# Ledger of designs, part 36: miniprotein binders against Putative cysteine synthase

Target 1, 336 residues: Putative cysteine synthase, of Sinorhizobium fredii (p55708)
Amino acid sequence: MLHTTVTQLIGQTPVMSIDVPGRNATLVLKIEKNNPGGSMKDRMARSMVIAALQDGRLPPGGTIVESSSGNTGTGLALAALEFGLRFIAVVDHHAAPDKIRMMRALGAEIRYVEGDFREDEVAVVERQRLAAQLGAQLPGALFMNQSDNPANPEGYTGLVDELVAQLPDGIDAFVGCVGTGGSMTGISQRLKRNNPAVRTIAVEPAGSIVFGKPGHPYYQSGTGTPAGDEVGKVLDYGCIDEGVQVTDTQAFETARYIARRKGLLVGGSTGGAIYKALEFIGAGKLTGTVVTTVADGGEKYLGTIFDEEWMAKRRLLDPAIAAQLDGWLFGKARAA
Below, E stands for the ipSAE of ESMFold2; O stands for the ipSAE of OpenDDE; V2 stands for 0.75 times the mean of E and O plus 0.25 times the DockQ between their complexes.

## First folded at step 19 (miniprotein)

Design k2 (from k1 with F18Y; at its last look DockQ between E and O 0.95; V2 from the best seeds 0.89)
Fold by ESMFold2, look of step 19:
Structure k2 (fold): chain B 336 residues (1-336), chain A 116 residues (1-116)
Amino acid sequence: as target 1 above (336 residues)
Amino acid sequence: SPEERMEQAYRYMLMGRYDEALKRLEEVVKENPDHPEALYNIALVYFFEGNDEKAIETFERAIEVDPSNVLYWLWLAWLLHRTGRPEEAEKVLEEALQRFPESERLKEYLERRKEE
């Protein structure tokens, strides 16, 4: 199909399978890093902006505001550029410089939260406060408020429609990352409407508070709800069969493993979801077609996850993870 | 039934499936050619897919059918300006000011336009 706009390139992403011999399972990866902004967040960004324009909350030529230095910010920048809107991205000084440069290249205006935040501190609450303030004070502005915006989960219903068409033999489980809850809710609700028996497993970083565990700092980006922030109102716990935690080491070593063994550069949150999917398959808890998303690409993490010095400095390297993954994928660790 | 087609079109819009949204909206207009909300959404879909000329034409029709919605006027003026037709945009805004002299939406738009 010949498209004329960038936002028409969002979606229709491919799937890739990894057979898990001896476990009666296939891990299917929905390749959301192929979206034009590099992540699945393009879908929800387009959805939120279109919803606001359609219902008149956002005037023609208006301003969108959001707290994001990551994938949501990139998606909103794309939508704003295409729909003739100004975009203000509220960030803190811990934001990766290349992520800021990407948003600037797409025309975003960058606003920094004032204050002194240590590297291991989460400034999400202060960013959200400033974003809400700007949305209320600037004429013609609207804070998208992704954590509390029903158009966020709604933006992922097309992803499920694509999966159903791509996997005619059916889907037995979905293992997904949970941050705001938008993608987990949108995907899980749609999957369960089609097949109430589908298993839905939400993966959060160790230190995230989505499922009531103690909060502490974590390095995984674009996922989780840190201590001091509130769980997004869009999250529907009723559509989630199980919530689990994955450590930064497990997530990042899995991302590195997949890159080396499959040639697929995945982001840190994807590594976490793959780790837990394989753990459940290896334990016999999931069989059949198990879907997860490659939410973004590892290309954004070359200076962190794929940098040995960065990993070592943070004590995130653990060669035992590769052996564990070998055992789940190939059955090798069970015999020797 | 028209309400169901409008809801389907809205969901397709959020998914970026503009051709499918347009098909549903055109079914509504086929049964009621003077349906202002359907015309408004058709104009938006044309705008979202980059067809500014059809968006302008459809907003003009939406205004003819329902001249009381200031949002249609703002979209039309904004699109005319954006596509290099500022004299036509000014005429639309002058008429909108006569019709909606106390509209906060119109005042806000004019404030931003002066800064541009």
Scores: ipSAE 0.871, ipTM 0.957, lowest interface PAE 0.6, mean pLDDT 91
Fold by OpenDDE base, look of step 19:
Structure k2 (fold): chain B 336 residues (1-336), chain A 116 residues (1-116)
Amino acid sequence: as target 1 above (336 residues)
Amino acid sequence: SPEERMEQAYRYMLMGRYDEALKRLEEVVKENPDHPEALYNIALVYFFEGNDEKAIETFERAIEVDPSNVLYWLWLAWLLHRTGRPEEAEKVLEEALQRFPESERLKEYLERRKEE
């Protein structure tokens, strides 16, 4: 089909399998970085905008407002541009410069929260406050509030339909990251409706509070709930069989490893999900077809995760992770 | 049921499956040609697909069936402006103002337009 709009390019993403030697399991990557905004967030962004237009909460030619670290904002920028809307992205000074540049390139208006924040501090509360204020004060504006928006998880139903068609032998497990909770909920609920036996594993950063662990700072972006923030209302714990944590080092070293060994640039959260998926497979806890989403691409992290100096400065490098991955994927410990 | 088809169509719209949405909505309209909500959603699907001309035509039909919904008028006027038909858009807005003199939504729309 010849598409004529950018949002028509959302979805129908390819899958790539990774064999796990010596195990009755295959890791399947759903390549969501191939969406036009470069992430799976394009799905939920389109969904939220369409829902708001359909029910009249957002008027034709209106303004959408959201607090975003970048991926959601990019998706919303695409939808706004296509549907003749204005988009205001509320960000803090710690937002990745390249994500801000991308949103601006797509016509987004950027609003920064004011205040003195630590480099490792996410001003989540202030961003939410400002976004809510702008949504209430600007005529024809709507705060999208992705963490509490039911159209967020609904945007991922199509992803599952694609997976089911792509994997006719069935899906045995899903390993996903949890941020707002939208993708985890939307995907897990739909998978379980089709097959209640599907195992769902939610991965959060070490230092995230989603599963009741003590909060502390972490470098993974766009995933988890930091201390002082609230878990998104869209998250359905009932569809999650197990919640687990992944360290920054595990996540980032895995992303680096996948690039070197498989030639695929994946983001940090994806690195974490892949690490945990392989860990579970290696331990015999997951078997069969195990699906993980490539939520975004490593192209967004070339100056961070894929920069050795950046990693070293933050003490995030650990060659032992590559050895573990070699053990899982090749049955050989990498010679030190 | 028509209600179930409407719900299914809505879900297909959210996931960008416009062909499936249209299929279900057209079934509803086949059974009830004057179903305003179905016509409204068909118009939106055309808009989401980038077919502004079919969207305009369908919103006109929706208004003919149910002229009491100000949102239909706003969409029609906005699409006419977007497609370079400002005189027709103004006519629609004038008629809407006569029909809905106390509509806050219409007032807000007109205010935003002045700022553009």
Scores: ipSAE 0.866, ipTM 0.951, lowest interface PAE 0.6, mean pLDDT 94
ESMFold2 (binder alone), look of step 19: mean pLDDT 83; pTM 0.786

Design k3 (at its last fold request DockQ between E and O 0.91; V2 from the best seeds 0.88)
Fold by OpenDDE base, look of step 19:
Structure k3 (fold): chain B 336 residues (1-336), chain A 114 residues (1-114)
Amino acid sequence: as target 1 above (336 residues)
Amino acid sequence: SPEERMEQAYRYMLMGRFDEALKRLEEVVKENPDHPEALYNIALVYFFEGNDEKAIETFERAIEVDPSNVLYWLWLAWLLHRTGRPEEAEKVLEEALQRFPESERLKEYLERRK
C-alpha cells in the first residue's frame, strides 16, 4: 500500500532474529524504532488520540496535553499534526534537548514545570499536575494521562497481530520493559489470549518500584516507576509471569554491545530487556522463540549511553557485561 | 450482531487498521442505512485516512439521519474550514447555532476559532 500520511507509517515493523548457540532458543527483536516518531510510543499515541476524538472528549481541532520525557510526546506530536490538533508537551528542565527539539520541529508547544530539581530527579508529579491543570483549564483541551488511559494498551494489540504473522512457528516468551505498563499489558494480554502458555517477563530498572522493590535513582529513561510516583493503572499484573530488575550498567553496556556486534543502535531500556532475555535463556528458564521489542533507537543516546566519557564519569562501564554477552551469544569470550 | 461489529470496528480504529474498521462499519450500514453511529464512525475513518472529502460527505449523511448530535455539526464545519471552504463552514455553524443555542460545546468551538 502506498501511504499518504505520516501516521500510516506506524506499525508493520521488521523483526530480526539472534541465534543463541547451545540453547534451544532464538531471540527475536521487533524493531519498533522504525516507527516514524522513532519509538513504539507512536502506536499508543495514535490510539489515545483516536479514542478521544471518537467519543467526543476531544473536539475537532482541540488541544491534547501530556507529560512526557520525549517518546510519547513525539508520538502525540505526530498524531496532533496529522489530525489538525494542538499539542502541549509538559516537560521538566532535565528533558533531553534533542527530544525537545524533535517535538518542537513537529509543532508541539513546550511547557516547563517550575522548581529546583536535581539532575537525577524526575519531576514526574509536578509534570502530571501541570498537564492535568492545562487540560482542565484550556477550552477544548484534554489531558491524555497515558499511565491511566485504557487506549494505551489497546494501541499495542496490532503489534501482536504483526508478530503472529511474522512468526508462524509461534511465540514462546515475551520480554518487555515496563514504564506506564501499556505496552507490557497490551502485548502480554493479547499473546496469552492466543496462547496461554506464553511466558511474559517484565523488566524494570533497578530503583523502580513497579514490583515492590525499594526505590532509588537510576539513569534509564522512559521506563520504570520512580519513587514518589504511582504505578500506572493500565498495568495488568495478572498478565505478567515474572517481574525483574536490570541495572543501568547491564542495560547500557548491552546497548553498546549490540551496536558493536550486531550493528543495531538500540535504546537503554531495550538493552536492559535484551540482557534479561539472554540471561533467562542462558539459565534455561526460557526456550523457543523469545521476543523483545526495540522500543527506541540508540541514535537518541549518542551523547550518553554511547559516549564513553559520559558513561565513565557516572561509573556505568563494566567490561564483565560484554564478556557475559559473548558467552551467551558466541559460547566464548571474543576480543572486543 | 451490529453491536459486535461496531465494537470490532472501534478496536480496529485504535490499531490504525482503518480498512478493517471500514469493512465492519459498512456491513452495519448495509443492514441499516440510517444507522447514525455507524455513519459517524465511517466519517471518522475517512478523516483518519486523510480523505477529508469523503469524511465531509459522510458527516452530511450522518446529520441528515440524526441532526440532534451537535458533534456531527462541529466536525462538518471544522472539515469544511480545513479544506478551504469557509463560507460553507459558516453556514453550517449558523444552522447549528439555531438548532443548539445553549450548547456549551458549540460555544467553546466558536470561542476557539477566534
Scores: ipSAE 0.888, ipTM 0.961, lowest interface PAE 0.5, mean pLDDT 94
Fold by ESMFold2, look of step 19:
Structure k3 (fold): chain B 336 residues (1-336), chain A 114 residues (1-114)
Amino acid sequence: as target 1 above (336 residues)
Amino acid sequence: SPEERMEQAYRYMLMGRFDEALKRLEEVVKENPDHPEALYNIALVYFFEGNDEKAIETFERAIEVDPSNVLYWLWLAWLLHRTGRPEEAEKVLEEALQRFPESERLKEYLERRK
């Protein structure tokens, strides 16, 4: 179809399969890195802006505010540009310079939090406080508040409709990353409406507090809930059959494995979801069609996950991970 | 029912499936041509698709059907300005000021425009 706006290019992303010989399973990757902003967050950003314009919370020509220097910020910048809005991205001085430059290239206004913040939980809280303050005080402004915005999960229901059309033989499981809970909730709820028996598995970084485990630092970006932050109100635990943790080493080595063995550059959180999906398939706990998303591309991680020195300095390299993945992917199914 | 079609259209809008949203809204308008909320959402769908001219025409119809919603007037004025018709936008705002002299939303819009 011939589209005239960049936001119309969001969605309709392809799928790619990885067959698991001898285990009665296929891992299906929904390629969300193909969205124009480079991630699945484009869907929820458009959804949140449309909802706010439709119900009048955001006036024509108004201002969007959000605390983000990552994929959500890029998605909101795209939506603001197309719908004639200003976008103020609230960041701190630890924000990656390339991410700031990308938002500026898309027309975002950058607002830095005042004060001397170390990378810890207080910087996140102060950024969110300032974003809420700007949304409440500036004329015609609105804080999108992705963690507490029902239009976030709703923006992913179209992803499921695409999957159903692309996979007419059915979907037996979904393995997804959980950060705010928007995509995990939106995808899982819609899948379970189609088939209540579908297995839904949420993957968080080791050190994330989403499922009540002790918090500690982790390197996976764009996923999890760190200590000191609140679990997103949009997360519906009731649609999640199992919550599991994945270490940075497992996630990042899997991303590196998929790049070398399948030619697909995936982000760190995607590596974690693939690791757990293959672990469950290899153990005989999942069979049939198992879906995960390529939430963003590995292209943003060339200086980290795909940089040998960066990985070695942080003691994240472990060649045993590739051996585990080989065993799960190419070995025979085992009794549970 | 009309309420079901309106809800379906809204969900399609959030998915960016504008053709499907429009189809549901047009069914509502076919049964009730003077349905103000359906006309409002049709105008928004045209705007989201980049069809500013159809959005303008449909906001004009929404105002004709329900002149009491200041938001429709703000959208119309903003779209007229955006499409290079500032004299028409000013006339819309002048009428809106007469009808809504106490509207904080209208005052806020006028201050931001400066």
Scores: ipSAE 0.882, ipTM 0.961, lowest interface PAE 0.6, mean pLDDT 91
ESMFold2 (binder alone), look of step 19: mean pLDDT 83; pTM 0.789
ESMFold2, fold request of step 20: ipSAE 0.863, 0.857, 0.861; ipTM 0.953, 0.951, 0.953
ESMFold2 (binder alone), fold request of step 20: mean pLDDT 83, 81, 83; pTM 0.788, 0.704, 0.788
OpenDDE base, fold request of step 20: ipSAE 0.885, 0.877, 0.885; ipTM 0.961, 0.958, 0.961

Design k4 (from k1 with Y109F; at its last look DockQ between E and O 0.93; V2 from the best seeds 0.89)
Fold by ESMFold2, look of step 19:
Structure k4 (fold): chain B 336 residues (1-336), chain A 116 residues (1-116)
Amino acid sequence: as target 1 above (336 residues)
Amino acid sequence: SPEERMEQAYRYMLMGRFDEALKRLEEVVKENPDHPEALYNIALVYFFEGNDEKAIETFERAIEVDPSNVLYWLWLAWLLHRTGRPEEAEKVLEEALQRFPESERLKEFLERRKEE
């Protein structure tokens, strides 16, 4: 296939399996880090922009506004570049300099919130307020509002169609990260429409408030809902069979384990989803084909997750995690 | 029904499956060649695929069929300018201003054009 635009390179990502024959299961990784912006967020960014252009909320040559210096910002920047739009990324001074440089390289305009915020939760509220203000005040501008935008989850339905075609033996479970709820909702609803028996497990960081647990700080990025923020309106709790928490140590040690064992550099949230998928498989709670996504790549975390000093200083190293993973992957199913 | 085909096309557009979106929209236009919303969406799909020339042609047809939707005029003018045809873009905007003197969309578009 000969594509002419970068947004046409979004999707059609491969799958990779990790067989767990002693547990009657196969863990399937949907490799969303292969999207041109480096993450699954490319799908929802394209979807939100197309929806807004199609229904006239966003005029030709208009301006996208969003609060993000992460994967959503990258996805919106490349969609804006391709569709001839301006993109204003609203950020705070805690944003990683390389992330700002990446968005600028893709043509994004950067707008900083006022104030000396050292708490990510407070900065998020101010970023969202400014993004909404800019969307309302600038001519031809629109705040994408990913957490409440129905085109967010809709952008992931194509991912499921790809999975169904790639996995002809069927899908028994999906274990996914939950942040805004877009991917968890879009994937889970579509999977259940195709097969109502599919199990859907939502994974949030320990310290995230999505499932009503006490909030506290966590290092996982691009996932969860921190204390002080609201759970996205796009999240459909009704399509989730179980919500679980994963610690930073569990998530990051698993990402490191997968890199060493499978040669696949995955992001921290992916490590968390893999950890919980294998834990459920090891406990006999999931069998058959269990799907999770490699939402982004570990290449962006070489200075953190894959840096021994960074991990050690934060007391995130725990060799017991690798032993747990070995037990789940190489052990036999417990007697039924 | 044509409404079902339009909805299918929209869902394919959000997935980025533009060939499948076009197939559904072309079925609508085959039954009703002057369906303005289908022509509009066909033009958008061509634009999303990077085919500005076919997008321009299809917006021109959409305007011919339904000249009352200012958004079609704005898209056409914007695309003409983007493809190096600014004199034609200006003619389109002058006619749009005559037809839609009170349009807030047109006013906003003209303000952004001045600021650039």
Scores: ipSAE 0.876, ipTM 0.955, lowest interface PAE 0.6, mean pLDDT 91
Fold by OpenDDE base, look of step 19:
Structure k4 (fold): chain B 336 residues (1-336), chain A 116 residues (1-116)
Amino acid sequence: as target 1 above (336 residues)
Amino acid sequence: SPEERMEQAYRYMLMGRFDEALKRLEEVVKENPDHPEALYNIALVYFFEGNDEKAIETFERAIEVDPSNVLYWLWLAWLLHRTGRPEEAEKVLEEALQRFPESERLKEFLERRKEE
């Protein structure tokens, strides 16, 4: 199909299978990094904007405001540009520079929250406060509030329809990251409506509070709920069979491993989901077709996750993870 | 039912499946050519697809059916301006001001336009 708008490039992403030797299971990656904004957030960004325009909460030519670490903001920037809207992205000083550059290149206005925050600390509460303030004060503006926006999970229902078409033999399990909860909810609910037997595993960073574990700082970005923040209202716990945690080291080393062994650059949260998927398969807890989304690409993390010095300085390197992954994917450990 | 088709169309719009949305909406209009909400959503679908001209035409039809919704007028005026038809946009806004002299939405729209 010949597309004429950038938002038409959203969706219809490819899938790639990874064989798991010695197990009755296949890991299938839904390559959402191939969306025009470079992440799966393009789906829900478009959905939220369309919903707001449709019901008149956002007027034609209005302004959208959102707090974002980058992926949601990039998606919203695309939608705003396409639909003739202004977009204000509220960020903190620790936001990934390349994500900010992407949003700015797409015409977004960047507003920084002020404060003294640690590198491993996300100023989520302050960002949300400022975004809400701007949404209320600016004429024709709307704060999108992705964590509490019902159009967020609705944006991912089409992803499931694609998967069903791409995998005619069926889907047995989904392993996804949980941030706002939108993708996990939207995908899991739709999968279970089609097949109630589908197993759903939600992955959060160690230090996230989504599943009631004690909060502590973590380096994974765009996923989990940090201590002091609230779990998004869009998250439906009823469609999640199990919530699990993945460490920064597990997530980032897995992302590095996938690049070296499979030639695919995946983001940190995706690395975590892949690690947990393989762990579950290796333990015999998941069988059949296990789906994981590549939420964004490793290209955004070349100076962090894929930088040896950056990883070493933060004590995030562990060669044992690569050996473990070799065991799962090749049946035995390989030389590094 | 028409209501069910409208809901399904909305769901398809959120998914970016505008072809399916349009199909459902056209079924509603086929049964009721003067269904203003269906026409409104059809106009939006055309806009989301990047077809401003069809959107304009459809909003005009929506207004003819139900001139009491200020939002239809705002969309029409905005699209006319966006497509390089400012004189026509001004005429639409003038008529809207006559019809909705107390509309805060219209006032805000006009104020934003002055700042652009």
Scores: ipSAE 0.882, ipTM 0.957, lowest interface PAE 0.5, mean pLDDT 94
ESMFold2 (binder alone), look of step 19: mean pLDDT 81; pTM 0.743

Design k5 (at its last look DockQ between E and O 0.94; V2 from the best seeds 0.89)
Fold by OpenDDE base, look of step 19:
Structure k5 (fold): chain B 336 residues (1-336), chain A 120 residues (1-120)
Amino acid sequence: as target 1 above (336 residues)
Amino acid sequence: SPEERMEQAYRYMLMGRFDEALKRLEEVVKENPDHPEALYNIALVYFFEGNDEKAIETFERAIEVDPSNVLYWLWLAWLLHRTGRPEEAEKVLEEALQRFPESERLKEYLERRKEEAEKR
């Protein structure tokens, strides 16, 4: 079909398999970076906007407001543009400049929170407060509140339908990142409805509080719940078989490794999910078809994750991670 | 049932599967041509697909069936304005004001339109 709108380009993303030698398992990557906004968040952004328009909470020609680190904001910017809405993105100093530039290029209004924050501190609470305030004060505006929006997980049901069609031999496990919890919930619930035997692994950053571990700062963006924030209401723990943590080093070194060895630029959260998927496969805890989403692309992190100086300054480099990955993917360590 | 088909259509809309949504909504309308909610959702599907003309026509039908929903009037007026038909949009708004003189939604819409016009 010949598409005529940008939102029609959302979904139908390709899959790529990675063989795991010596194991009865295949890692399958759902390439969600291929959405027009460059991330899987395009799905939930469209869903939330459609839901709000359908039930009249958002009037025709209204204004959507959201707190975002970039991916959700980009998705919302696309939906706003397509459906004749205004979009105000509430951001902080930690937002990647290129994500801000992208949202602005798509017509978003950018509002910065004010305050004195550390580099490794995400001003999530202040962003949420400002977004809620703007949503309440501006006529015809609506705060999307992605972490508590039931249309968030609903936006990912179509992703599962695509996967089922793409993988006719079945899906045995899903390894996903947990941020708001929308994707993990939406995907896991749908997979389990189709096949209750599907194993679901939720991955959060070390320092995230989703699974009750002590909070501390972390560099992974767009994933986890930082200390001082609340776990999103959209997260359904009942559809998660196991919650695990991945360190920044594991996540970022894996992203770097995938670029060098497979030629695919993946984001940091994706690196973490891939690392944990391979760890589980390597340990014999997961077998069969194991699916992980490439939530966004490494192109957004060229000056951070893929910058050796940036990584070194923050003590995030560890060549042992590459050796582990070589062991899982090639059966032995490779020379760098 | 019609209710089940409406729910299915809504789920398909959220997934961006507008063809499947439309199919289910059309089944509802086939059984009940004067189903206002089905017509409303069909109009929205056309809008989401980028077919403003069919959306306009369908909102007009929805209003004919149920003129008591101010939201239908707002959508119609907004789409008319969006498609370069301002005179028709104004006529719709005038009639809406007569029908819904105390509607806060309509007042807010008009205020936003005024603000937008002033910024141009």
Scores: ipSAE 0.876, ipTM 0.951, lowest interface PAE 0.5, mean pLDDT 94
Fold by ESMFold2, look of step 19:
Structure k5 (fold): chain B 336 residues (1-336), chain A 120 residues (1-120)
Amino acid sequence: as target 1 above (336 residues)
Amino acid sequence: SPEERMEQAYRYMLMGRFDEALKRLEEVVKENPDHPEALYNIALVYFFEGNDEKAIETFERAIEVDPSNVLYWLWLAWLLHRTGRPEEAEKVLEEALQRFPESERLKEYLERRKEEAEKR
């Protein structure tokens, strides 16, 4: 099909399989890094902006506001550029410079929260307050509020329709990352509508509070809910069969493993989801077609996850992880 | 029902499946040719697809059917201006000002347009 806008290039992403023959399972990767903004967040960003334009909350030529220096910000910048909107991204001083440069290259306006924020919890609260303030005070502006926006999970229902068409023999499980809960909710609800027996497993960083565990710092970005922040209202716990934690070491070593063994550069949160999917397969807890998403690409993490010195300084290297993955991928299920 | 087709179209719009959305909306318009909300959503879908010319034509039809919604007028004026038809955009705004003298949406639009011109 011949498209005329970049936002029409969102979606229709390919799938790639990794067979696990000794475990009666196939791990299927939905390659969401192929979206034009580099992540699955392009889907929800387009959805949220279209919803706001359709119902009149955003006027033509208006302004969208959001607290994000990551993939949501990139997706909103793309949508704003294509639909003739101004986009203000509210960030703090810890935002990665290259992520800010990407949003600026797409026309986003950057606003830093004021003050010396030693604690990350305080900065998150102040970012959200400034974003809400700008949305309320600027003429023709709207705070998208991704964590409480129903158009967020709705933007992912098309991903499931694609998967069903790509995998006509069926889907037995979905293993996905949980941050705001938008993709986990949107994908899981739609999958269970098609087949209530499908297993849905949500993966959060160790130190995230989504499933009630004590909070502590973690290096995984774009996933989890840190201590002091609220779990997104869009998260539907009722569509999640199991919530599990993955350490930074497990997630990042898995991303590195997949790069070397499969030639696919995946992000850190994807490494975590793959690790837990293979762990469940290796334990015999999941069989058949097990889907996860490559939510973003490893190209964004070349200076961190794929930098040996960065990993070593943070004591994140563990060669035992590769051995675990080998055992799950090439080991056999126990005989009946 | 027409209400169910409108909801289907909306969900397809959020997915970016604009052809599917149009099919549902055109079914509504086939049954009810002067359905203002369906025409509004058709115009938006043309805009989202980058077809500003069809979006303009469809907003003009929406205004003809329901001239009381200031948002349709703002969309039309904005599209005319960005497609290089500023005299037509000003005519649309002059008519909107006469119809909606107390509209906060119209005042906000005009304020943003004035500020944009000053920063250039």
Scores: ipSAE 0.871, ipTM 0.951, lowest interface PAE 0.6, mean pLDDT 91
ESMFold2 (binder alone), look of step 19: mean pLDDT 82; pTM 0.764

